# Ledger of designs, part 22: VHH binders against Formamidopyrimidine-DNA glycosylase (mutM)

Target 1, 288 residues: Formamidopyrimidine-DNA glycosylase (mutM), of Thermomicrobium roseum (b9l1z5)
Amino acid sequence: PELPEVETIRRTLAPVLIGALVIGALRGEHPEDILLDPWPVFARRVRRHRIVALERRGKYLAARFEDGDRLVIHLGMTGELRLSHPATAPGKHCHLALVLRSLRPLPPSLVDQRQRFLLRYLDIRRFGRIALLDQAGWETFTARLGPEPLDPTLDPRALWSRLRERRTAIKAALLDQALLAGIGNIYADEALFQARLHPARRCQTLSLDEVERLLVALRTVLSAAIENAGTTIRDYRDGQGRAGSFQSRLQVYGKPAGTPCPRCGTGLARIRIAGRSSVFCPRCQPLH
Key: E = the ipSAE of ESMFold2; O = the ipSAE of OpenDDE; V2 = 0.75 times the mean of E and O plus 0.25 times the DockQ between their complexes.

## First folded at step 9 (VHH; framework vhh_8cml_1)

Design r4 (from q2 with S107Y; at its last look DockQ between E and O 0.79; V2 from the best seeds 0.00; counts 0 for: pae E 5.0 > 2)
Fold by OpenDDE, look of step 9:
Structure r4 (fold): chain B 288 residues (1-288), chain A 123 residues (1-123)
Amino acid sequence: as target 1 above (288 residues)
Amino acid sequence: EVQLVESGGGLVQPGGSLRLSCAASGFTFSDYTMGWFRQAPGQEREFVAAITRSGDSTDYSDSAKGRFTISRDNAKNTVYLQMNSLKPEDTGVYFCARGSTWEYFEYWGMDVWGQGTQVTVSS
């Protein structure tokens, strides 16, 4: 999951989670692979906290409690958050669940007679992470992340200056969460295509104009993806278990080499950058 | 001091095998996802394999899948990479890396690196 997917999950869960009280936690299959705290510590710490906000920072979801602590979630490769009725079986690959009480009416399919419901964390590959941070921990954590690409106050000139200090390819730089938060392989390729920039272009060679185009492209693509509930390639599901729809709007990501460019018809090319496949149009995105 | 030290690299013929080791010190090894990366001359460093803290889940690059196996011994603070059916294309410096406690660790989630060990596959 990338920024659009996590944002979609946030938007899906926020109406249910905000205002809810965590009354307990249920142990699943492999909580120790996911949690930064040992299970007994986590289960104790998370209890009796009311969620007052559901935030997103980059690829991270954070439920903010009334005391300022945050339950921070990274979904890794295959992580999923799902709301369920307490009587519903956990299914496979469920590693933990929060037991919550709603202060607002929820459908009988989701809550029991005591207004309780579950937030389950599922993760097939178990590369996700969950931690409870205090305010200071949260600030320290987020300080390691770059700005939000959708933040209107993000200055292209500042971004340009930072890029000039990097000796890597622009695709690699985009994947670095310290440069910009929330961009992964899908939207890096899509944004670079939209911006007409070769993914292997060195950051130092980019002009301010090119960086401006890139930022516009990022904002355009990310916003469109959010509006279409994210991209489901394989396993991504929102908080209600629904697939996204932006996969039908992808221009270049995931397409085989030789596929006609949707813009000019030239066969798309595929190269490896930072260990990841990168699809681009050699005509629309010239290296030189 | 936090440190990763790779060993086990060398020269092998195509089709041969190598087992790389990475000894960790200066931190609680079992708290971290570990991974292997490699860098061929003139190429960017690329992901090879990763393993979760408990060792129960692994991830591989497409090139490594089916030939390489990542494992770990938390009691020995060591992560391993068994490489079978080696090809000339596998030549490069192999790096052990520690994943951050937070980030999904395919390429940018690493915060500690070893010095690397040279692997050369040649006839």
Scores: ipSAE 0.169, ipTM 0.604, lowest interface PAE 2.3, mean pLDDT 92
Fold by ESMFold2, look of step 9:
Structure r4 (fold): chain B 288 residues (1-288), chain A 123 residues (1-123)
Amino acid sequence: as target 1 above (288 residues)
Amino acid sequence: EVQLVESGGGLVQPGGSLRLSCAASGFTFSDYTMGWFRQAPGQEREFVAAITRSGDSTDYSDSAKGRFTISRDNAKNTVYLQMNSLKPEDTGVYFCARGSTWEYFEYWGMDVWGQGTQVTVSS
């Protein structure tokens, strides 16, 4: 999951989670690969916390509690958050669950007679991470992340100034969470196509106008992806277990080399940048 | 001091094999995801392989999949990369890396690096 998938999860979980009280936690198969804290520490620290907000920073989801502590979740490649009725059996690869009490009515398919429901964390590959951070820990953690690309106050000149000092490919820079938070392979390729920039283009060669176009393209692609509930290639699901639909709107990402460019018909090309495939149109996105 | 030390690089003919080792010290090794990256001259450092804290799950770049195997021995604080069917494009410096507590698949998600070991594949 990249920014749009995490934001979609935030939006679809928020109506259920905000206001709920964490009354306990259930151990699953392998919480030790997921939790930064040992299980007994986590289970004790999370109890008796009321969720007052569900926040996102880059690819990180944060449930903020009324005392200022946050439960911070990174989904890795295959993490899933799933709401379930307490009587529903855990799916395979469930590594932990929060036991929550709703402060308002929820559908009987989700809550028992005592208004209890579960938030389960499932992860086939176990590369996700979960931790409880206090406010100071959250501030320290997020200080290392770059600005949000969807923040309307992000100044293209500030971004350009940072890029001028880098000699790496622009695709590699977009994947750097310290530069901009939340961009991954899918949305980097899509935004570069929209901005007509070659993924191997060196950062220091970009003009301010080109950086401005790139930031507009990023915002356009990310917003459209959020409106379409994110992109599902294999595993991503929103907070209600539904696949995203943005995959049907992808213009270049994942397309075989030779596929006609949706803008000009030229065969799309594929190269590797920093060990990842990048798909682009050589006519629309010339290196020079 | 937190330290990662790679070994096992060398010169090998195409089709050959090498086994890289990375000795870790100065931290609780079993608490961290570990990875291997590589860098050819003039190129970006690129992801090769990663392994979870327990060692139960692994991931590979497209170029490594099917040819390379990452493993770990938590009792010996060591990560390995078995490289088979080597090709000239595998030439480069191979770095062991410790995943940050939150990220471990991308260059930016690594918080400790080894100094690297050279792998050269030529006829």
Scores: ipSAE 0.235, ipTM 0.652, lowest interface PAE 5.0, mean pLDDT 88
ESMFold2 (binder alone), look of step 9: mean pLDDT 84; pTM 0.845

Design r5 (from q2 with T33I; at its last look DockQ between E and O 0.74; V2 from the best seeds 0.00; counts 0 for: pae O 4.0 > 2)
Fold by ESMFold2, look of step 9:
Structure r5 (fold): chain B 288 residues (1-288), chain A 123 residues (1-123)
Amino acid sequence: as target 1 above (288 residues)
Amino acid sequence: EVQLVESGGGLVQPGGSLRLSCAASGFTFSDYIMGWFRQAPGQEREFVAAITRSGDSTDYSDSAKGRFTISRDNAKNTVYLQMNSLKPEDTGVYFCARGSTWEYFESWGMDVWGQGTQVTVSS
């Protein structure tokens, strides 16, 4: 999941999670690959905490507790958060669950008679991470992340100045979470196509006008993806288990080489940038 | 002192094989995701492979999938990269890296790097 998928998960979980009390945790198959803390420490620290907010920074989800501690979740490539009734069997690859009690009415399909429900973490590849951070730890961590691309106060000139210091390809820079938080392969390719920029274009050669165009393209693509509940290629689901729909609106990402460009009909091309596949239109996105 | 030391690089012909090793010290090795990256001259470092703390799950770049195998031995504090069917495009310096507490996939997500070992594929 990239920014739009994580934001969609935040929006769809928030109505259920905010106000809920964590009363315990259930061990799953391999929590040791997911948790930064040993299981006994995690299970004790999370108990008796009420969730007061559900936040997002880049690709990171944070459930903030009443005391200011945060449960921070990075989904990696295949992580999923799933709400379930306590009687519902866990899915495959469930590595842990929180046991929560709602202080507000929820549907009987989700809660038992004592208003209990589960938040399960599932992850096929186990590259997601979960940790408890206090406020200082959260501040230290988030200081390493670049600005939110959807923040309307992000100054294109400041971004341009940082890009001028780099020799790398623009696509590689977009994947760097210290430059801009939350952009991955899908939305980098889509934004570069919309901005008419070649993914191998070197950062220091970009003009201010080109950076302004790129930032507008990023915001447009990310906002549209959020409005369509994110992109599901195979596994991503929102907090209610529903697939995103933005995959039907993808213009270049994942398309085979030779596929007609949706703008001009030229066969799309594929190259590797920093070890990643990039799809682009060679006519619409010339290298310069 | 946290340290990662790569070895096993060298000159090979196309189609050949090499096994890279990375010895880790100064930290609890089994607590960390480990990875391999590579860098050709004049290029940025690129992801090659990563392995979970337990060693049960792995991830590979498109170019490495099917040809390279990452593994680890937590008792020996060592991570390996078995490289088969080598191609000239695989030439570069290969770096062992320790994942940060949160991310392994991009260079920014690695918090400790080895000095690298040279792999050259040519006849």
Scores: ipSAE 0.416, ipTM 0.738, lowest interface PAE 3.1, mean pLDDT 89
Fold by OpenDDE, look of step 9:
Structure r5 (fold): chain B 288 residues (1-288), chain A 123 residues (1-123)
Amino acid sequence: as target 1 above (288 residues)
Amino acid sequence: EVQLVESGGGLVQPGGSLRLSCAASGFTFSDYIMGWFRQAPGQEREFVAAITRSGDSTDYSDSAKGRFTISRDNAKNTVYLQMNSLKPEDTGVYFCARGSTWEYFESWGMDVWGQGTQVTVSS
């Protein structure tokens, strides 16, 4: 999951989670692979916290509690958050669940007679992470992340200045969460295509105009993806288990080499950058 | 002092096998995802494999799938990379790395690196 997917999950869960009280936690299959804390410690720490906000920072989801602590979630490759009725049996690959009490009416399919519901974390590959951070921990954590690409106050000149200090390819830089938070392989390729920039272009060679164009492209693609509930390639699901729809709007990501460019008809090319497959149009995105 | 030390590299013929080891010290080994990266001459460092804290889940690059196996022994503070069916294109310096972020497959997500061990596949 990238920025659009995590944002979609946030939007899906926020109406239910905000205001809810965590009253307990249920142990699943492999919580030790997911949690920063040992299970007994986590189960104790998370209790009796009321969620007052559901935030997103880059690819991270954070439930903010009234005391300023945050439950921080990274979904890894296959992580999923699912709302569930307490009487519903856990599915496969469920590693833990929060037991919450709602202060507002919820449908009978989700909440029991005591107004309880579950937030389950599922993860087939178990590369996701969950941690409970205090305010200071959260600030330290987020200080490692770059600005939000959708932040309207993000200055292209500042971004350009930072890029000039890098010797890597622009695709690699976009994947670095310290440069910009939330961009992964899907939307890096899509944005670079939209911006007509070769993924292997060196960061230091980019002009300010090119960086401005890239930022516009990032914002355009990310916003469109959010509006279409994210991209489901395989496993991504929102908080209600629904797939996204942006996969039908992808221009270049995931397409085989030789596929006609949707813009000019030239066969798309595939190269590897920083260990990641990168699809681009050699005509629309010239290296030189 | 936090340290990673790789060993096991060498010269092998195509189709041969190598087993790399990485000994960790100076930190709680079981708290971190561990990974292997490699760098060929003139190329960027690339992801090869990663393993979760408990060792129950692994991930591989496309080139490594089916041939390489990452494993770990938390009691020995060691992560391994078994490499089978080696090809000339596998030649490079292999690095062990500790995950500092939850993006395990990106080099920038790693905060501790070994010195690397040379792997050369040649007839």
Scores: ipSAE 0.026, ipTM 0.483, lowest interface PAE 4.0, mean pLDDT 92
ESMFold2 (binder alone), look of step 9: mean pLDDT 84; pTM 0.852

## First folded at step 10 (VHH; framework vhh_8cml_1)

Design s1 (from r3 with T33I; at its last look DockQ between E and O 0.87; V2 from the best seeds 0.00; counts 0 for: pae E 3.1 > 2)
Fold by OpenDDE, look of step 10:
Structure s1 (fold): chain B 288 residues (1-288), chain A 123 residues (1-123)
Amino acid sequence: as target 1 above (288 residues)
Amino acid sequence: EVQLVESGGGLVQPGGSLRLSCAASGFTFSDYIMGWFRQAPGQEREFVAAITRSGDSTDYSDSAKGRFTISRDNAKNTVYLQMNSLKPEDTGVYFCARGSIWEYFESWGMDVWGQGTQVTVSS
């Protein structure tokens, strides 16, 4: 999951989670692979916290509690958050659940007679992470992240200046969360295609104009993806178990080499950048 | 002091095998995802493999799949990379890395690095 998917999950969960009280936690299959804290510690710490906000920062989801602590979630490759009735079986690959009580009426399909419901974390590959951070920890963590690409105050000139200091390909730079938060392999390829920039283009060689185009492209693609509930390649699901639909709008990501460019018809190319498959149009995105 | 020290690199012929080791110290090894990266001359550092805290789940780059195996021994504070069927294109400096709280397949997600060990595959 990348920025659009996490944002979609946030939007799906926020109406239910905000205002809810965490009254406990249920141990699943392999919480030790997911949690920063040992299970007994986590289970104790997370109790008796009321969620007051559901925030997103890059690819991270953060439930903010009244005391300023945050339950921070990275979904890894296959992580999923699912709301469920307490009587519903956890299913496979459920590693933990929060038991929450709603102060607002919720559908009987979701809550029991005591207004309790579950937030389950599922993760097939178990590369996701969950941590309960205090305010200071959250600040320390977020300080490592670059700006939000959708932040209208993000200055292209500032981004340009930072890029000029990097001796990497632009695709690699986009994947660096310290440069911009929330961009992964999907939207890096898509944005670069929209911006007509070769993924192997060296950061230091980019002009301000090119960076401006890139930022516009990022915002365009990311916004469109959010509006279409994210990209489902395989396992992505929102908080209600629904797939996204932006996959049908992908221009280049995931397409085999030789696939006609949706813009010009030239066969798309696939190369490896920083260990990541990168699909681009050699005509629309010239290296030189 | 937090440290990662790689070993096991060397010169090998195509089709040969190497087993890299990474000894960790200065932190609770079992609390962290561990990974291997590599960097060939003139190329970007790239992800090779990662392994979860418990060791029960692994991830590989496309080039590594089927040939490389990452494993760990938490009792020994060591992560390994068994490399089989080596190719000239596998040549590079291999780095052991500790995952941060969050990501494993991006260099940004790794907060501790070893000095690297040279792997050369040549006839």
Scores: ipSAE 0.341, ipTM 0.713, lowest interface PAE 1.9, mean pLDDT 93
Fold by ESMFold2, look of step 10:
Structure s1 (fold): chain B 288 residues (1-288), chain A 123 residues (1-123)
Amino acid sequence: as target 1 above (288 residues)
Amino acid sequence: EVQLVESGGGLVQPGGSLRLSCAASGFTFSDYIMGWFRQAPGQEREFVAAITRSGDSTDYSDSAKGRFTISRDNAKNTVYLQMNSLKPEDTGVYFCARGSIWEYFESWGMDVWGQGTQVTVSS
């Protein structure tokens, strides 16, 4: 999950989670790979906390409690948050669950007679992370993250001046969460295609005009992805278990080399940057 | 002092194998995702492999998948990279890295690095 998938999860979970009281936690298969705290500490610390907001920074989801503590969740590659009725079996790869009680009526398919439901964390690969941070910890953590690409006040000049300090490929810089928060492989490839920038283009060579185009492209692609509930290749699901639909709108990501460019018909190319596959059109995105 | 010390690099022929080791000290090794990165001369450092705290799950770059195996021994505070079917393109300095609490794939996500061990695959 990248920014659009995490934002979609936030939007689809918020109506259910905000106002709910955490009653307890249930241990799953391998919570030790997911939690930063030992299980007994985690289980004790989450009890009797009411969720008052569901927030996002980049790829990080945060449930804020009324005392200011936050349950911070990073889904890694294959993490999923799933609402379930307490009687529903957990399924494979469930590593923990919160037991919640709603202050508001919810459908009988989700809650038992006492208004209890579960928020389960599932993760096939177990590279996701969950931690409880106080306000100071959250501020320290988020200070390391770059600006939100969808923030309309983000100054392209500030981004450009940071990129001029870098000699790396622009694709690699876009994946750096300290530069811009929330961009991953899918949306880096899509935005670079839309901005007509080669993924291997060195950051220090970008003009201000090119950085402005890139930022517009990022915002366009990310907004469209959110409007289509994110991209599902295999595993991503929203907070209600539904697949995203943006995969049908992808222009370059995941396409085989030789596939006709949707803009000009030239065969798409694939190269490796920072250990990851990048797809681009060599005519639309020239290196020179 | 937190330290990561790599060993096991060397010169091999194409198609050969090497096993890299990384000894960790100064921290609770089993609390951290561990990874391997590499850097060829004049190139960016690139992700090779990562392994979860328990060692039960792994991730690989496209070039490493199917040829390299990351593993760990939490009792010995050591992470390994078994490299098979080596190619001249695999030449570079290989770094062991400790993942931060949040990210593991990108250089930004690693908070401790070893000094590196040279792997040379002569053609």
Scores: ipSAE 0.399, ipTM 0.728, lowest interface PAE 3.1, mean pLDDT 89
ESMFold2 (binder alone), look of step 10: mean pLDDT 83; pTM 0.845

Design s2 (from r3 with D31S; at its last look DockQ between E and O 0.91; V2 from the best seeds 0.00; counts 0 for: pae E 4.1 > 2)
Fold by ESMFold2, look of step 10:
Structure s2 (fold): chain B 288 residues (1-288), chain A 123 residues (1-123)
Amino acid sequence: as target 1 above (288 residues)
Amino acid sequence: EVQLVESGGGLVQPGGSLRLSCAASGFTFSSYTMGWFRQAPGQEREFVAAITRSGDSTDYSDSAKGRFTISRDNAKNTVYLQMNSLKPEDTGVYFCARGSIWEYFESWGMDVWGQGTQVTVSS
């Protein structure tokens, strides 16, 4: 999950989670790979917290409690948040669940007679993370993150100034959460294609006009992905368990080398940047 | 101080094997995801392998999968990379890295790096 998938999860969970009271937690298979706190500490600390907001910063989801503490969730590669009735079996790879009580009416398929439901965290690969942070911890953590690419007040000149100090490939810089928060492999490739920039372009060589075009492309691609509920390649699901649909609109990501470019018909090329595949059109995205 | 020290690099013939070790100190080793990255001259550092805090799940780059095995021993504060069927393109400096609280795939997601150990695959 990248920014669009996390934002879709936020939007689809918020109507159910906001206002709910955490009344307990259930231990799953391997919470020790997911939680920063030991299980007994986590289970005690999370109780009696009412969720007042569901927030996103980059790829990070945060349930803000009324006392200012936040439950912060990073889904890694294969993390999933799933709402379920308490009687529903947890499924494979469930590592923990919150027990929540709703003050609003919810369908009987989701809540029991005591108005309880579960928020389960599932993760086949177990590279996701869940932590409780107080306000100071949240501020310290988020200070490390770059600006939100969808913030319309983000100044292209400020981004350009930071890029001028880098000699790495632009795709590697886009993956750096300290530069811009929330961009991963899928949306970096898609935005670079739309902006007509080669993924191996050195950051220092980008003009202000090219950076402005890239930022517009990022916003266009990310917004379209959110409107289509994100991209599901294998595992991503929204807060209601549904796959995203943006995968049918991908222009370059995941395409085999030689696939005709959707813009010009030239065979797409594949290279590796920082250990990840990058797909691009060599005609539309020339290296300069 | 927080420290990662790699060892076990060297010269090996194509098709050979090598086992890298990374000794960790100055932090609670079992609380962190660990990874291996590599860098050839003139290239960006690239992901090779990662292992969860418990050691029960692993991830590999496409070039490493099927040939390399990451493992860890939390009692010895050590992470390993067993490298089999080595090829000349595996040549480079191999770095041990500690995952940050939130990420393990990219250099941004690693908050401590070792000094690196050279691996050279040549006849």
Scores: ipSAE 0.315, ipTM 0.683, lowest interface PAE 4.1, mean pLDDT 89
Fold by OpenDDE, look of step 10:
Structure s2 (fold): chain B 288 residues (1-288), chain A 123 residues (1-123)
Amino acid sequence: as target 1 above (288 residues)
Amino acid sequence: EVQLVESGGGLVQPGGSLRLSCAASGFTFSSYTMGWFRQAPGQEREFVAAITRSGDSTDYSDSAKGRFTISRDNAKNTVYLQMNSLKPEDTGVYFCARGSIWEYFESWGMDVWGQGTQVTVSS
């Protein structure tokens, strides 16, 4: 999951989670692979917190509690958050669940007679992470992240200046969360295609105009993906178990080499950058 | 002091095997995802493999899949990379890294690095 998927999850969960009180936690299969804290510690710490906001920062989801603590969630490769009725079986690969009580009416399909519902965390590959951070911990963590690409106050010139200091390919730089938060392999390829920039282009060689194009492209692609509930490649699901639909709008990501460019018809190329498969149009995105 | 020290690199012929080791110290080893990265001359550092804290789940780059195996011994504070069927393109400096609480497959998600061990695959 990348920025659009996490944002979609945020939007789908926020109406239910905001205002809810965590009354307990249920141990699943392998919470030790997911949680920073040992299970007994986590289960104790998370109790009796009321969620007052559901925030997103980059690829991270954060439920903010009244006291300023945050339940921070990274979904890894296959992480999923699912709302469910307490009587619903956890299913496979469920590693933990929060037991919450709603202060607002929820449908009987979701809550029991005591207004309780579950937020389950599922993760096949178990590379997701969940941590309960205090305010200071949250601030320390977020300070490591670059700006939000969708933040209208993000200055292309500032971004340009930072890029000029990097001795990497632009694709690699985009994947670095310290440069920009929330961009992964999907939207890096898509944005670079839209911006007509070769993924292997060296950061220090980019002009301001090119960086401006890139930022516009990022915003365009990310916004469109959010509007279409994210990209479902495999198992991505929002908080209600629904797939996204942006996969049908992908221009280059995931396409085999030789696939006609949707813009010019030239066969797409595939290369590896920083260990990531990168698909681009050699005509639309020239290296020189 | 938090440290990672790689070993096991060397010169090997194509088709050969190497087993890299990374000894960790200065932190609770079992509490962290561990990973291997590599960097060839003139190339970007790239993800090779990662393993969860318990060792029950692993991830590999496409180039590593089917040939490399990452494992760990939490009792020995060591993570390993068994490399089989080595190719010249596998040549590079291999780095052991400790994963932060976040993205394991990106260098940004790693907060501790070893000095690296040279792997050279050549006939």
Scores: ipSAE 0.252, ipTM 0.664, lowest interface PAE 2.9, mean pLDDT 93
ESMFold2 (binder alone), look of step 10: mean pLDDT 83; pTM 0.840

